# Miniprotein binders against q9h3h3, part 91

Target 1, 235 residues: q9h3h3
Amino acid sequence: EDGFTAEHLAAEAMAADMDPWLVFDARTTPATELDAWLAKYPPSQVTRYGDPGSPNSEPVGWIAVYGQGYSPNSGDVQGLQAAWEALQTSGRPITPGTLRQLAITHHVLSGKWLMHLAPGFKLDHAWAGIARAVVEGQLQVAKVSPRAKEGGRQVICVYTDDFTDRLGVLEADSAIRAAGIKCLLTYKPDVYTYLGIYRANRWHLCPTLYESRFQLGGSARGSRVLDRANNVELT

## First folded at step 9 (miniprotein)

Design h21
Fold by ESMFold2-Fast, scan of step 9:
Order: structure tokens, then sequence, then C-alpha cells
Structure h21 (fold): chain B 235 residues (1-235), chain A 82 residues (1-82)
């Protein structure tokens, strides 16, 4: 919307990453405790900066669920950022292929499917389905934003470990659909986030690699996925 | 109204599948349907689609149906021209 710059969005994202997270970690917590945890921390009720009337009195940056096999690997983000600065000063072309190569070189490979939903029952229900899929091993890790005081939509992020693994990205989409999610999904590699590349950028790069739309019709049930990087249209 | 069926396996060449898809569509097939079972076969099918996207130079549609069978994913990918 008007009044927010890329710098403002980056600052908000950094603050959320630095504030405490509410985490259900299936590596150390029995799966039987998930339903109680979800009931205690529905994302529509958890407030970004804390409120005595909400489940949290202190700030919460993200609400997250880690799968049993989840192994965090952010790669060499500092090396990526240094290489990006060198690339910009070199005058060499900046293309999707160039960023992909930098991401591979520095092992910054994670990416995420994003869905944006208004606070309320639909958001909480969608999050519960995603969280169960993570704990059951169909997805690796997911997080959802808390409710901001200013309102607006909240975001659910479902991560895959390697955005260059097309099969893994599509399997995550399938698992999201199997969890009952029917809204629009978009997929973004974390390399774009770490470099501060958003929708409007001076290099005219599209940070969204895939877009998924729910399909219902005939016996063919599944997702329609648009590959924006290779300009392949699904209808 | 012809649909061409193609099975992709873990031993199938993505380049050969892409050539088959391009040829079928250029010869007037309404749809090309790929069936790929298991990670390796699915990856080869997806690589073939990327090659097709680079070669056709015009819009085409894909529809993906994902099934689970014997602990593996089965992709049924239908390709048609816009």
Amino acid sequence: as target 1 above (235 residues)
Amino acid sequence: SETIEVTVTEETSPEEVAEEIVKALEEGAEKVRLTAYGREAIERALEAIIIVAKRLGRKFRITVTIEEEDGKRKYIITISLE
C-alpha cells in the first residue's frame, strides 16, 4: 500500500525475526500435545506486541511449527550479501540466473509458499491444517505471523529446503492442498528476502518463482501451478 | 481431439520427452499427458517441461494431478496449447 517503502518492510521483517517466537518443535515435543498448543495460540488472537487480553503479554515475532526431521540451514547469508554488493558494483547483468548461482554458491537455498488470510476462523483453521501436516511429516517447517494492531492480512509461510528442487517445491504445494488449503499460493526463495528484493525493484526481477491455484473439476484434482521464472502459464 | 500419452521413467531422457511433446503439439494433438511415478521420473518430466517452455516460444497450459501410490508420488501432467 501507499506509505510503505522497501526499507520499511525490511525493517519490520527484521524486527519480527529478532522478537521471540512461539514454537511447537516436533523434534522435542510429542505430537499428542499439538492440538492443545494450537488451541492456546490461534494466530488470529496472538498479538504482535503483546496484550493482557490476548494469549501473549509480550511481543511475538512469529508462531512456528518445526517437523521431526527439520534441520535449520540458512547457508552463508553474510557471504551472499557481500557477493551481491560486489555484483552490483561490477556492472555485470543482474538476472534470475545470476541470483540463482549466488544462492547455490553460498548455500542459501530455502524458499517458501506464502498464503495471505484475514484474521479469523479461516486463518486459524488453515494454520491448524498446516501445523498438523508438519508434525505428521508431510511438510518440514511452517510459520504464521501474529495479528498486527493496524489490522490487515496475516501470512502463513511453508518452507522447503531447496528452491532449485522443483519436485520438492511441487510436493509441498500438494501437501498444502491435501491439508485443505484452497487459496492462492505464491512461492519465493529466501535469497530474494535476504537481498531485499521485493515486487518493485530496480532490476525488474520477479521474486515469485511459482504461483499455485486450487483446481476442482472432473476426475483431475490438483493444483494449477504457474512457473514465472520460465514463463509457463497454467490455466 | 487427440490426446498423446507418454510414460516418463527414471531412465527417460528429458530432451527426448521434450522433443516428443513439441512434435505432438505441432502436429495438432489437443493434449499431451505425461505420467511419472517416483521422484526420479517426476524430476525428469519436470525438466522436459522446462525444455518445452524454452523451445515452443508460445503459451501452453499444464495441469498437474498428484496421487500417492505405494509410498511414492505419481504425477499426471496434461499439456495443451493456449
Scores: ipSAE 0.000, ipTM 0.170, lowest interface PAE 20.9, mean pLDDT 80

Design h22
Fold by ESMFold2-Fast, scan of step 9:
Structure h22 (fold): chain B 235 residues (1-235), chain A 82 residues (1-82)
Amino acid sequence: as target 1 above (235 residues)
Amino acid sequence: SETIEVTVTEETSPEEVAEEIVKALEEGAEKVRLTAYGREAIERALEAIIIVAKRLGRKFRITVTIEREDGKTKYIITISLE
């Protein structure tokens, strides 16, 4: 947040996507191998640019777990970017509604629940819980950032295939909570990532669509989910 | 109203590209357009943008056009002040 522009965050994300990923793929690897893989590659110890003495000597952009039924579909990202340029040149209003329409037109529908945690045992434990939920079929796919800085937080991303499917987004939140996760979650459509919409964007858009908070005083373990664009509670 | 064009290759210094971007924007260029073809060139272009973000005391915007050519990815990155 301090000293960084939305464009800086976009540049870092693109660099990570271009570097090699460390992947547990449940489509081709038995679930019984997951615990050993998690022990070998805890995200608090995997370094972004490699280090003799860490689990990796070469750069790692992301650490990912693919579920057995995972089928990637990024949509028409190039068409989306061209349409975005045209929209900005047109002088038409740039709102969550116009971005949603662009995403639907170009089939760029995926999105993700985000959680930010400091490097350490709590991050590794949270990631292990999410990874097991993915391999067991409660979630489709997830990734976590490697350790890039001394004290910088790392991010766990839990993907859904369609951000316009509110029920699917809420079901993913429930599965994350069932995995033992209690921290703040925010949901971001990938269209916002592709178009560089982060906290400090020039269009003054909220960079996330939903926020999930763990319920501490309730009789049941659950979450409160807020639709940030419409200021409406969904749970 | 000027657009400054910069080609980034696998041999281009990210530091030098970043310096050129910052200078062009501070001297009133409307846009700086980077073209990078292939993994190594794209990596250097992205490193340059990260350096620009650290050096430039102003908000700025990037847009990226991705094309495929001869089995490789081409990034056309346009940078402008907010």
Scores: ipSAE 0.000, ipTM 0.121, lowest interface PAE 20.8, mean pLDDT 78

Design h23
Fold by ESMFold2-Fast, scan of step 9:
Structure h23 (fold): chain B 235 residues (1-235), chain A 82 residues (1-82)
Amino acid sequence: as target 1 above (235 residues)
Amino acid sequence: SETIEVTVTEETSPEEVAEEIVKALEEGAEKVRLTAYGREAIERALEAILIVAKRLGRKFRITVTIEEEDGKVKYIITISLE
């Protein structure tokens, strides 16, 4: 069953969220300290559970940078999850529209641009660019996974506060591209993460809402953003 | 309130730990507490939790307490049904 992978990813994400984070918080730390912090904690070297010779002696769930204006609002996740269980028990159709409505009703509006990169210089360079954009105010908050497995990719997550705010989603994409990132980006609303909607989900839903592809020598924007559900260009 | 305690070592099979957790919860335990000392044991405990997530088919909560002992990290993971 392909659903095994989806449940695996959900439980893994939950464990990481509950473990300690390495955080650069621009609300309380001067921006001038960022470069030293990035040099101390490159994500290709920070290990998930601590390792002699790595920067961390303790487990790390995420490496995160909070912007100066960052104000977390996860909404009513408990109410969302209760409503989701009721919906599943009801036997009613589960669609993108139904999930969107649940998210709006319970104020679970945040979402994130995702990029997956192999451990190494390119990952560390991409993360440094994103972290600087957060501290400089072009992005609100971002996190990157520590190194957990040989040969496994790590993920950088760049958050926006409202997945229904198309302009905000596009502005975040623009800031990511301005930071020098050229890889494929996909956008996922946090409601999908909380409810376990991943690539191999049992409802056969597309797990991402938007997709961004880099362009060379074309648009001043540097990328094309597609609404995957409606096949509509948002650039 | 009944809490079942399970120690996970670097030699413990994740599938065997998952079997024990599922059995305890299905038989009415309120909580299962895993203790894993050191990186390899912690990795096995987390893999067991992923297997549990697949088998239970219902929502559960995990709470992780991290302690340091003799220069190694110790995870105390408490699992409860929601």
Scores: ipSAE 0.000, ipTM 0.096, lowest interface PAE 22.1, mean pLDDT 77

Design h24
Fold by ESMFold2-Fast, scan of step 9:
Structure h24 (fold): chain B 235 residues (1-235), chain A 82 residues (1-82)
Amino acid sequence: as target 1 above (235 residues)
Amino acid sequence: SETIEVTVTEETSPEEVAEEIVKALEEGAEKVRLTAYGREAIERALEAIVIVAKRLGRKFRITVTIEEEDGKVKYIITISLE
């Protein structure tokens, strides 16, 4: 991400959201079909813009799994964007607190745990574990990026409904760990994504709210979760 | 405690032990301690370390303690990232 501007990253994210998605929807598809779907569409092999040698001939923006209880609510993104432009023009300080208030006012509350993995077996295995947890009801919804044309790491996003509900965010982390995931996780509220807050942003904000590291000590199984803005351990 | 304990026997797969070591260290374990009792188990532990050296993308160190029990040699091998 250091090699890209915030504008480039926002444009790429928007293009991915607008392109077709490969979706396993547990609201309409039996759980017994998941393993075949995962075998058909391993994220390390699905290409962003389509390739005759890949599982897809056409562009794919995201590979997603929707849980049985999934009910999408993006809030008032247009109102959020208008308020953001006004805030930037106002000269008021842009802080995590100001952005939190903007998100609450416009009901843009969703957020996601992120993991970045290189294309290959480890990515596909991690995605399969997450997808099963979603279909089994331990997580609400998740998506993974397809393989980029120029290569690079792919991202798995595991969503929660409300980033201000700290308990819910921590419960999602626990479910990810219970699914066998042990890599580094970071949590990003969707308001930051909509407003283009990425690494090296001009407001010098940390682009993620939380960091989760797998706990390896003793019989305790779980994770250490750090509040990155306040530099406080939550677990 | 950030030390992961692994027992290696004459039936243990070196590839499986190597995978456990690499995974534990990559996930933040401070140390991985292998205990191997008897010639066959020791040979499998050493083979696993050779595989770790090929798969792990970073430098690591080993410390070996050798003990004797009932005429057999016991290796206690501690592995840590540099």
Scores: ipSAE 0.000, ipTM 0.055, lowest interface PAE 28.9, mean pLDDT 78

Design h25
Fold by ESMFold2-Fast, scan of step 9:
Structure h25 (fold): chain B 235 residues (1-235), chain A 82 residues (1-82)
Amino acid sequence: as target 1 above (235 residues)
Amino acid sequence: SETIEVTVTEETSPEEVAEEIVKALEEGAEKVRLTAYGREAIERALEAIAIVAKRLGRKFRITVTIEEEDGKVKYIITISLE
């Protein structure tokens, strides 16, 4: 999200969501097939718009793994959009609190831990770890972006059902760390994505709620989790 | 020089735990350790930490150890000032 406008990022996100996805669905596919699927579709090699030299000849928006218990609930996105337009014209301050209330009212509760990695072995290895955690039931669902033609980092998104459930958000962080992930993680509620809240937003809101850094703490391994809204270190 | 131990249950008030944490840290405790066993207790402990964030007005660090015991998740949360 670094260096792009909110409008450009929103347009790219919509295009990716509308294009075909490569999905490993653990609800209908045996777990024993995961390793072959990961070998066939390493995210560093799958290209956004298709390439003769890549595993895909056609556009791919996302590469995703659905867990056995995955049950999607997007909430009332249309109602959210209408209420957002009303809020912007109301003269009320646009704050994390007003966005949170909008999300709760319209049941748009999902959110995600984000990690950004350069195309290559480390990305593919991280994705394989996350995918295995999803199929084994430690995480619910995850997706990774394909490789863009202009280059740049790819993103792995690990979803939770309810961004207002702080315990659930921290449990997902722990599961990501248990999968061997050591890079910086940030947590973003999907309501921010639907409403176009990115780094360069008009309301000067922090685009993420939490930040997690891998760290050895005391006698046990842990992660340092910062609550971005309250500027408080949680772990 | 001192660690204050607090057990959080599904009946524990998040406001009362927050008051205990703030008081202990303001009175010079090095650490406050919360133990919460099971989802409802853990949720109350995290609510208390959010209240501490509003009341304390300064940065603090939390270290979380997660254990499984009798099919339930146990959080051991250690809080110290930064």
Scores: ipSAE 0.000, ipTM 0.091, lowest interface PAE 26.3, mean pLDDT 79

Design h26
Fold by ESMFold2-Fast, scan of step 9:
Order: C-alpha cells, then structure tokens, then sequence
Structure h26 (fold): chain B 235 residues (1-235), chain A 82 residues (1-82)
C-alpha cells in the first residue's frame, strides 16, 4: 500500500474537481442570500457521494464561494503536466526552484492557504467566516471539502492568484485571521497539487511553502508566518 | 488472476466504462486497468471512476500511473476490490 498513497490522492483530488460543486457566486448572487446558503449547506453535513439523510442526495466534489472580482485563470495545466513528466525522465534535479520555473513558464500561479478541521461546529463556523470575507471582498475565492463517507478531517482552501507574490500571500493570511480563524494554516501552490506533490514524495520536497500560526496578544498582526522552503520567519 | 484492459478515448461514454468496470469486478476479475491518453480521455476516465464509486456496493482501491507521451499526459488507472 505504501506506493499507492500519492497516486491515490491525486486520483481523489481530480475526481472531486470533476464532480458537481455547490457554489455561492457573489458575481451573480446577492450577498443577502449568503446566510441562507450557509445554513442549507454546512460542510460538516454535506456528504461527498450523497445521502438521503444529508443536505445532498447527489455527489458534491467541493463547496465553494466566489468573490465579486473572481476571474479564474488556471494557466496551462496540461502543458505543465507534460513538461513535468519530461523533467522527471531527464535526470535533472527536482527542486522547489525547478517547480517554480515550470509554474511560471506555464502560468500556473495560483495557490492556497489550507486549514484542516474535524467535522462539526468549529468547521462550520470557520467556513462561514471565510465565506463572509470572500463575499465582502477581503478574500478572492475559497472552497471546503464535503464530509467523507468514513469521516476524517475536512479542508478549507483559501486561494490567492500568485504564489510567487509573497505580499499577496501574507495579505490573505491577515484577512483569514481577521475573519476569526485561529487554527494552523499551511500554504500550497497549485502547481504542487497538479503535480501530485504530497507528504513523503520521492523528491523529498516540503509539500507547502508557508506555515501560519496564530499568536494571541503576541504580535500586532495576530500570526507568525514561516517560509518553509527557506526556513525563514517572515512575521 | 484476470486483468481486464479498457482504453478510454475522448469519444468513450463514462457511463459505459463504469458499467464495464462494475460488471468485471462483480464477475470476479482481479483488476480492471484503464488507459486514458490526453485531456478529454482522462476527464472521461475520472468521470467513470466517480460513477463506479456511487454504484459499487463494495470497497475498491485505485492506483494511478501518470506518463507523458508525445506531449500528452497518459493515465494508467488500475482498479481492484479490497
């Protein structure tokens, strides 16, 4: 089973992206409807493959909120994947720098702050805070995973448009903290997701670029942010 | 020890592939291997796997091998019961 995990996770992630999403789209839906939508679809109750006892009878891949200014551009993901497979067969070193260069070349620049929470009140409350921040314009877009059939933690993803823009990444962290979020956050560029860079990858790469920890009363910004790639504290 | 091979193309029905997978596994095949070459074929293969997850009444495992060939991504997806 040890050789299965990264490939299996990549298949599950692709399946979630291809299944229907429950979307609150602030570009077309009045902000006044958000509270009712959040009450109808709490992520702790929405099931991945549907269940008559849940809010959904049909499968849901993701629950998402799009901000008014959201304009998606995933770049050339197919070209990125083709170039990645070529790089792997080339014998050239696989490093954070080579992955960054592939992402820039193929315009796959988006990334996300991740938080993992158990199903329940804390997850639903955190998601509501993030969703409000998106609709109010402090964040661009976010999604949360539905509940898996046998349980486990769910993930909230808060996206930024350019993982190479450190200031933009830090501004998103600040907005997440301002929304009342106090749990551990990690930042992952979408290029790592598309290429299947998870924990225990064969290239021994750290699967996240930044880590954010809440500090009560310690700093003016409310969080400590560590650059994991360079092992440097940013805040 | 039978492995059933299925090629998924941009014209392949995800529902038909899903039915073939479920039938093969229920009839005692050890593995079903899907080969999907190019974006549209990969999308159809993944849609088929989701249909299998909804319809199959038993736990199954998936392994995915990703290869590059002629500037396109090729997915080799192996499905087996636990």
Amino acid sequence: as target 1 above (235 residues)
Amino acid sequence: SETIEVTVTEETSPEEVAEEIVKALEEGAEKVRLTAYGREAIERAMEAIIIVAKRLGRKFRITVTIEEEDGKVKYIITISLE
Scores: ipSAE 0.000, ipTM 0.102, lowest interface PAE 21.4, mean pLDDT 77

Design h27
Fold by ESMFold2-Fast, scan of step 9:
Structure h27 (fold): chain B 235 residues (1-235), chain A 82 residues (1-82)
Amino acid sequence: as target 1 above (235 residues)
Amino acid sequence: SETIEVTVTEETSPEEVAEEIVKALEEGAEKVRLTAYGREAIERAFEAIIIVAKRLGRKFRITVTIEEEDGKVKYIITISLE
């Protein structure tokens, strides 16, 4: 939108993380209960702040599914933020390599594939496919945003443990495609989210490391994955 | 319409693969196809692609196809100039 869009997106993300989540936790809940849970909480109908006629009367920040083997490790986010402030006051260049170094030093390694879909059947169907893949063990963790008051696209986030592990990132892409997802996917490391790297950031950094496009070729489904990590667009 | 085929293994040097890719594309190959089996080989293939990105000086496209063969993951990575 405006020149303040990056700051606004960061504030919205923080608010969503602080509000209550609707969680299906496969570590403690039988997989047989997933279909009923998905029917009760379709993301196109769950409202961000609660509403008469929606499944929720209270605010919901995220709708999430945790896999059986999910073991959260956010790293040292406080140390990351302190080091980021020191870096900004040091006068040294801020580059993708510098951010990668900060993330590795503070063990803030997780990242996510993002897909943006309009509210409706297609979103709910995509989320159901992703949620089943998580519960069946093909993916580790996923979440989807609730519906905003005035509409707009919702986002599904599919997490991997280590953004520096290209094989793990690509295996997650493959599992997303196997779940029937055909839309554009972009991959963003959580370090960028914690530090507020969005579109129109003041450091002119690309906010994502990878882009995946669905391509049907031969008898096998394929993906076209573009690496943006080295500031060279492989389009 | 020339395609150059390269097999990447867990013993392959990323620098040597990168040199082969750059040479093939500069000599007019339409595309270079990397085949890599298993995690170590696939990681080396992507390390080579990063070296190519720094060295080639031109935009290029990669396409990744993932197959399974005898319980091993097989990556077919196709590289072409724009």
Scores: ipSAE 0.000, ipTM 0.269, lowest interface PAE 17.3, mean pLDDT 81

Design h28
Fold by ESMFold2-Fast, scan of step 9:
Structure h28 (fold): chain B 235 residues (1-235), chain A 82 residues (1-82)
Amino acid sequence: as target 1 above (235 residues)
Amino acid sequence: SETIEVTVTEETSPEEVAEEIVKALEEGAEKVRLTAYGREALERALEAIIIVAKRLGRKFRITVTIEEEDGKVKYIITISLE
């Protein structure tokens, strides 16, 4: 990532979305096939642009698992974009609250828990746990990035359908923890992705809404969940 | 006698960094150097240091150096036992 501009990184993200995905779709594929699929396509070995020495000879943008009940709904992204331009022109403060209102008005409600892991056995193990939770119905959908040319960390994204549904967001966190995941998790609403809210953004907003840290032996749900904007623990 | 280097990012667990710091110092490292790029990474490094203060039964010293690298603020935090 070092040396890349924001425009370069955005172009790479768009290319990944447009390139072919490796998908295990539990809506049409028996759950018994999952373990063989995970063994065939460990994310630490699937290369972004293909390599004769890897499981893929052609480019792969994402590796994904769709749950039985998965039904994508992106909402009114065009209306969101128009409202965002109006908000910026209005001089109103750009805050998590105003972005939340825009998202609700335009039904752009999905979001995701993010975890970043170095390529290797821990990444592959974490992804396998997440994939099993999706196929078993504890999570709705997840994806993981393939390995980049230079290495660097890979990202696992675990989606929920409504970032304003705190209970649903916390249930996804609990399911991730139940799968054996102990690393830091951050939650990002897709509205922030559509509007280009990222680290070091122009409006100085935190690019994530929630943060989850593993806490062994406590009364917290296997983890402590923090509302980043308010610095308030949810648990 | 050795310096242990740790990079802190906006997504680094403060608890994990604290464990690395405590372990390194208890195993005889002269100092631990944390490198954090930007405010969120700095916040996580400082949170880790608070956890270290609660877990170490010994006094330690912290020094902070601020640098600019590629238009970004870089914080270098060095931790050593007193």
Scores: ipSAE 0.000, ipTM 0.136, lowest interface PAE 22.5, mean pLDDT 80

Design h29
Fold by ESMFold2-Fast, scan of step 9:
Structure h29 (fold): chain B 235 residues (1-235), chain A 82 residues (1-82)
Amino acid sequence: as target 1 above (235 residues)
Amino acid sequence: SETIEVTVTEETSPEEVAEEIVKALEEGAEKVRLTAYGREAVERALEAIIIVAKRLGRKFRITVTIEEEDGKVKYIITISLE
């Protein structure tokens, strides 16, 4: 995220969303098939644009697992984008509160916990844990980026239905930790993604609402969660 | 090393919980532990914590532990000054 413009990151995200996805859909596929699917498509080996040496010969935008109860609801993204253009033209202040109101008005409420890992065993192991938690019902939906041609870290995204539902956000964090994940997590609402607000944005907004760090200080399932919006340490 | 315990339900006022938390911490309690069952109760507890953040004007730590009890999710939220 550092060093990229908001427009550049938005264009890359849009391209990935438009390319084909590899999906394990627990709504229509038995859970018993998950381990074979994970072995076939380890994210460290699936390449963004296809390669003879990889599991895919064609481009792959995302590798995803849909839970049994998953029901997609992106809200009114077109109305959100129109309202955002009007807001930018109006000269009114652009703040986290203003963006939250736009998201609520247009029902664009989903958000995600993000973890960034280098290609390799740890990434594949983390993804397998997340995928099993999704299929078993502890998480709703998740996706992981394929390996970029230029290298670099890959991202696992674990979604929640409503970023304003702080309880749901914390429940997802707990489920991620219960799945054995110990790396840094950051939580971002999808409204920031749709509007092209990343770390280097023009409005100097922090796109991260929460941070979660694994902590062994008490319970092995414990995490230290910081609420960036209210500057409060939750755990 | 006093710990004050508060039960939050789906009918508990977030402002009332916030008042109890602020009062306990200002009177020297080491920790305040909130127990909440179910989504609505926990949301009210979290709303109370946001009110506390605005009123205290000083850093505090929150630890959240999630347990299952009788088929319901039980949330234990412990608040202490940093």
Scores: ipSAE 0.000, ipTM 0.120, lowest interface PAE 24.6, mean pLDDT 78

Design h30
Fold by ESMFold2-Fast, scan of step 9:
Structure h30 (fold): chain B 235 residues (1-235), chain A 82 residues (1-82)
Amino acid sequence: as target 1 above (235 residues)
Amino acid sequence: SETIEVTVTEETSPEEVAEEIVKALEEGAEKVRLTAYGREAMERALEAIIIVAKRLGRKFRITVTIEEEDGKVKYIITISLE
């Protein structure tokens, strides 16, 4: 994750979540307004803290599209955090299975497919495709990071309701591919984000559960999906 | 060179499906094709595939096709040795 410590990444994520979001909400806004909104707020041009010539004069944490049926459920994050502190104090091994069980117990089940793209036309085009899939009902919700002051790649997050629902995760992958996305995708449960599990974590856990690679010709799904925990290819 | 067809339902045991897959492949079947209608049947098929993976290691390929047939979701999973 860009070489930063887990603490720095967690702090940046918290700041982004707390800052204002630019949202196209299909629950209350007609789908016919999406193209104008996408033209007004291309993610390659929206700046994290505002910039002369930027579409935004104020900080923007995320640019998001909510589907017509989107109903947010973050579960019991407070209970999850308390249980996590207890687990760390207990001396018991911290494993993917233990974290999965904490997530299930506290109903912190959402997760997301991640794609990282450089600022520019390809990012904006990919986001537009994802946003249309959300508004058309093929995906439930998605968000994209604004352009950071320091540059670097931006991230598109496509959410599913339940990371333990393997079929739902795979269906989201198929919808992303159908939207024309060809880059590498990785799937991360939100419980890992809440608990600060990033690339260089102290427990040496893999920070993602699935990996999806686009197939050039001949795949029935359009992609190869690897279950990283079981090392099983699902395409 | 034989393809063995197996239908998975919401009542099907993942262990039983896994045993059928392993036995078919070990007895020389080229492919095993699982057909499942709906999410519950597909979840059982996925559980069976994970059991097979643990028994055979990474010695097989899996291809999943998702189709819609008369408004119903149809899953076709093809398994072969690699």
Scores: ipSAE 0.000, ipTM 0.278, lowest interface PAE 16.3, mean pLDDT 81

Design h31
Fold by ESMFold2-Fast, scan of step 9:
Structure h31 (fold): chain B 235 residues (1-235), chain A 82 residues (1-82)
Amino acid sequence: as target 1 above (235 residues)
Amino acid sequence: SETIEVTVTEETSPEEVAEEIVKALEEGAEKVRLTAYGKRAIERALEAIIIVAKRLGRKFRITVTIEEEDGKVKYIITISLE
């Protein structure tokens, strides 16, 4: 019965997506301009709804960096939502495998590595590292949430184009670690976001597919990745 | 209703343990059990709990149980949301 909380989170995400974004687009902007842009819009200071004391006076939904090769592909989200409604009314079991099949059928394949950090220097430093990796071509696309009025942690999202491509997901993890990121990472397919699968969902599904932890000491990969759905270590 | 088990050592990062506790509780776990051997491991576990308190901003209960295993004293710290 935590459906209200999941519905509220989905509504907040939709509002953020619809509000204006601050974007550094490497497809049209020289890489040499990135450092000045990062200094102008540190995510710890950019406010969600604008504030006279912040870099923005107007609402900002997301702060994003697009790589040179970025090509948006959301798939058939309308078809996905219609099929989800049909699945729920059919009485058939709702499982990670069923959701995966819906995503494949409707080409809703993108996903993201998530990291949650408190507002401050560490968040801004982590975002700068991710943004540079995107502009240099090691990652495709990333975004970070602005600071909420109530405070709390902000999220950095690093996107991959196909959550079913394990090697691509793991390669993105490696690139994030190479950028100097040491915090916990979790991987969520966008299909879960579109269908409102968050923590405390009605179907008791884990809201993420993978978890990555920074590996202390000598390791070929620099991180330890767990498949949450199958409870199997991948590295 | 689920209990998540976490082992804390003298080398364990309090920040990493805090992330595991927060994630487990946010995913609906009833309890998180931290197992620690010795004073330094207990100190690391308590530091993690303080970080959890700052991040969650809500009340939770902690209990400490002492058990003997293979001739050694074992400390079990159980965390649950109130």
Scores: ipSAE 0.000, ipTM 0.065, lowest interface PAE 27.8, mean pLDDT 79

Design h32
Fold by ESMFold2-Fast, scan of step 9:
Structure h32 (fold): chain B 235 residues (1-235), chain A 82 residues (1-82)
Amino acid sequence: as target 1 above (235 residues)
Amino acid sequence: SETIEVTVTEETSPEEVAEEIVKALEEGAEKVRLTAYGREAIERALDAIIIVAKRLGRKFRITVTIEEEDGKVKYIITISLE
């Protein structure tokens, strides 16, 4: 897409981060209250900008669940962005390895498994499963987008602390599958998000590191995980 | 029909494990099974698999299983050709 569409998408993403979030925080709220909270705020019914007929009258940017052990650490995002600008003006090659090194240097290590689902019962059921896994300690933190005014699919994001920790990324996939999730999952490091690197970028970088597909049958863990950077199938 | 067993530790060279895997599969082994104890060992095993992907000229698959044996975390990675 063109620059106009990219500007609108960036502004929308920033607005969502700045608007209030609906949060179930297991660090301060008893786990016994989760089911009532999920019933009150099903993501298919929570509206992005508030509606009289929805659970929210005011704008909501994200609906999130924080695990008991959740400790937020975004790293040095400002230093990352400054180093990225310097790299671009240096004329040096920009590769996945170069971005990985920038992320490590500035401690911007978080990443997320993404799933996109249409508004409805299946989305709400998937979110409830993920939220329970977070509160029970199998996952650290997750969020889901509210229903957009224009409609369309909603996204559930399940975070891990370190995208360079391959085992941690695979353990999160296993926990998502154990929660009953059967749809396609893709894994993206937050470093790509902070630098504004999306699917269509001038360096032809793929911001998706892993892809997970559910497959029933055999002795495998119920999913096929592809390492997209190295084109290696992990199962 | 032969399965080749390899133990990977935190001291094991990923390059040497990769060479062993490639040789075994090219010589007709049905499977190569890597056993690793602890996170450092599993990372070395995964590094070896990436090297195998660069050297082996055909598709292969892996299955990763996590078990506990005698109070120690045990990782089993089974490699086979498609």
Scores: ipSAE 0.000, ipTM 0.267, lowest interface PAE 16.1, mean pLDDT 80

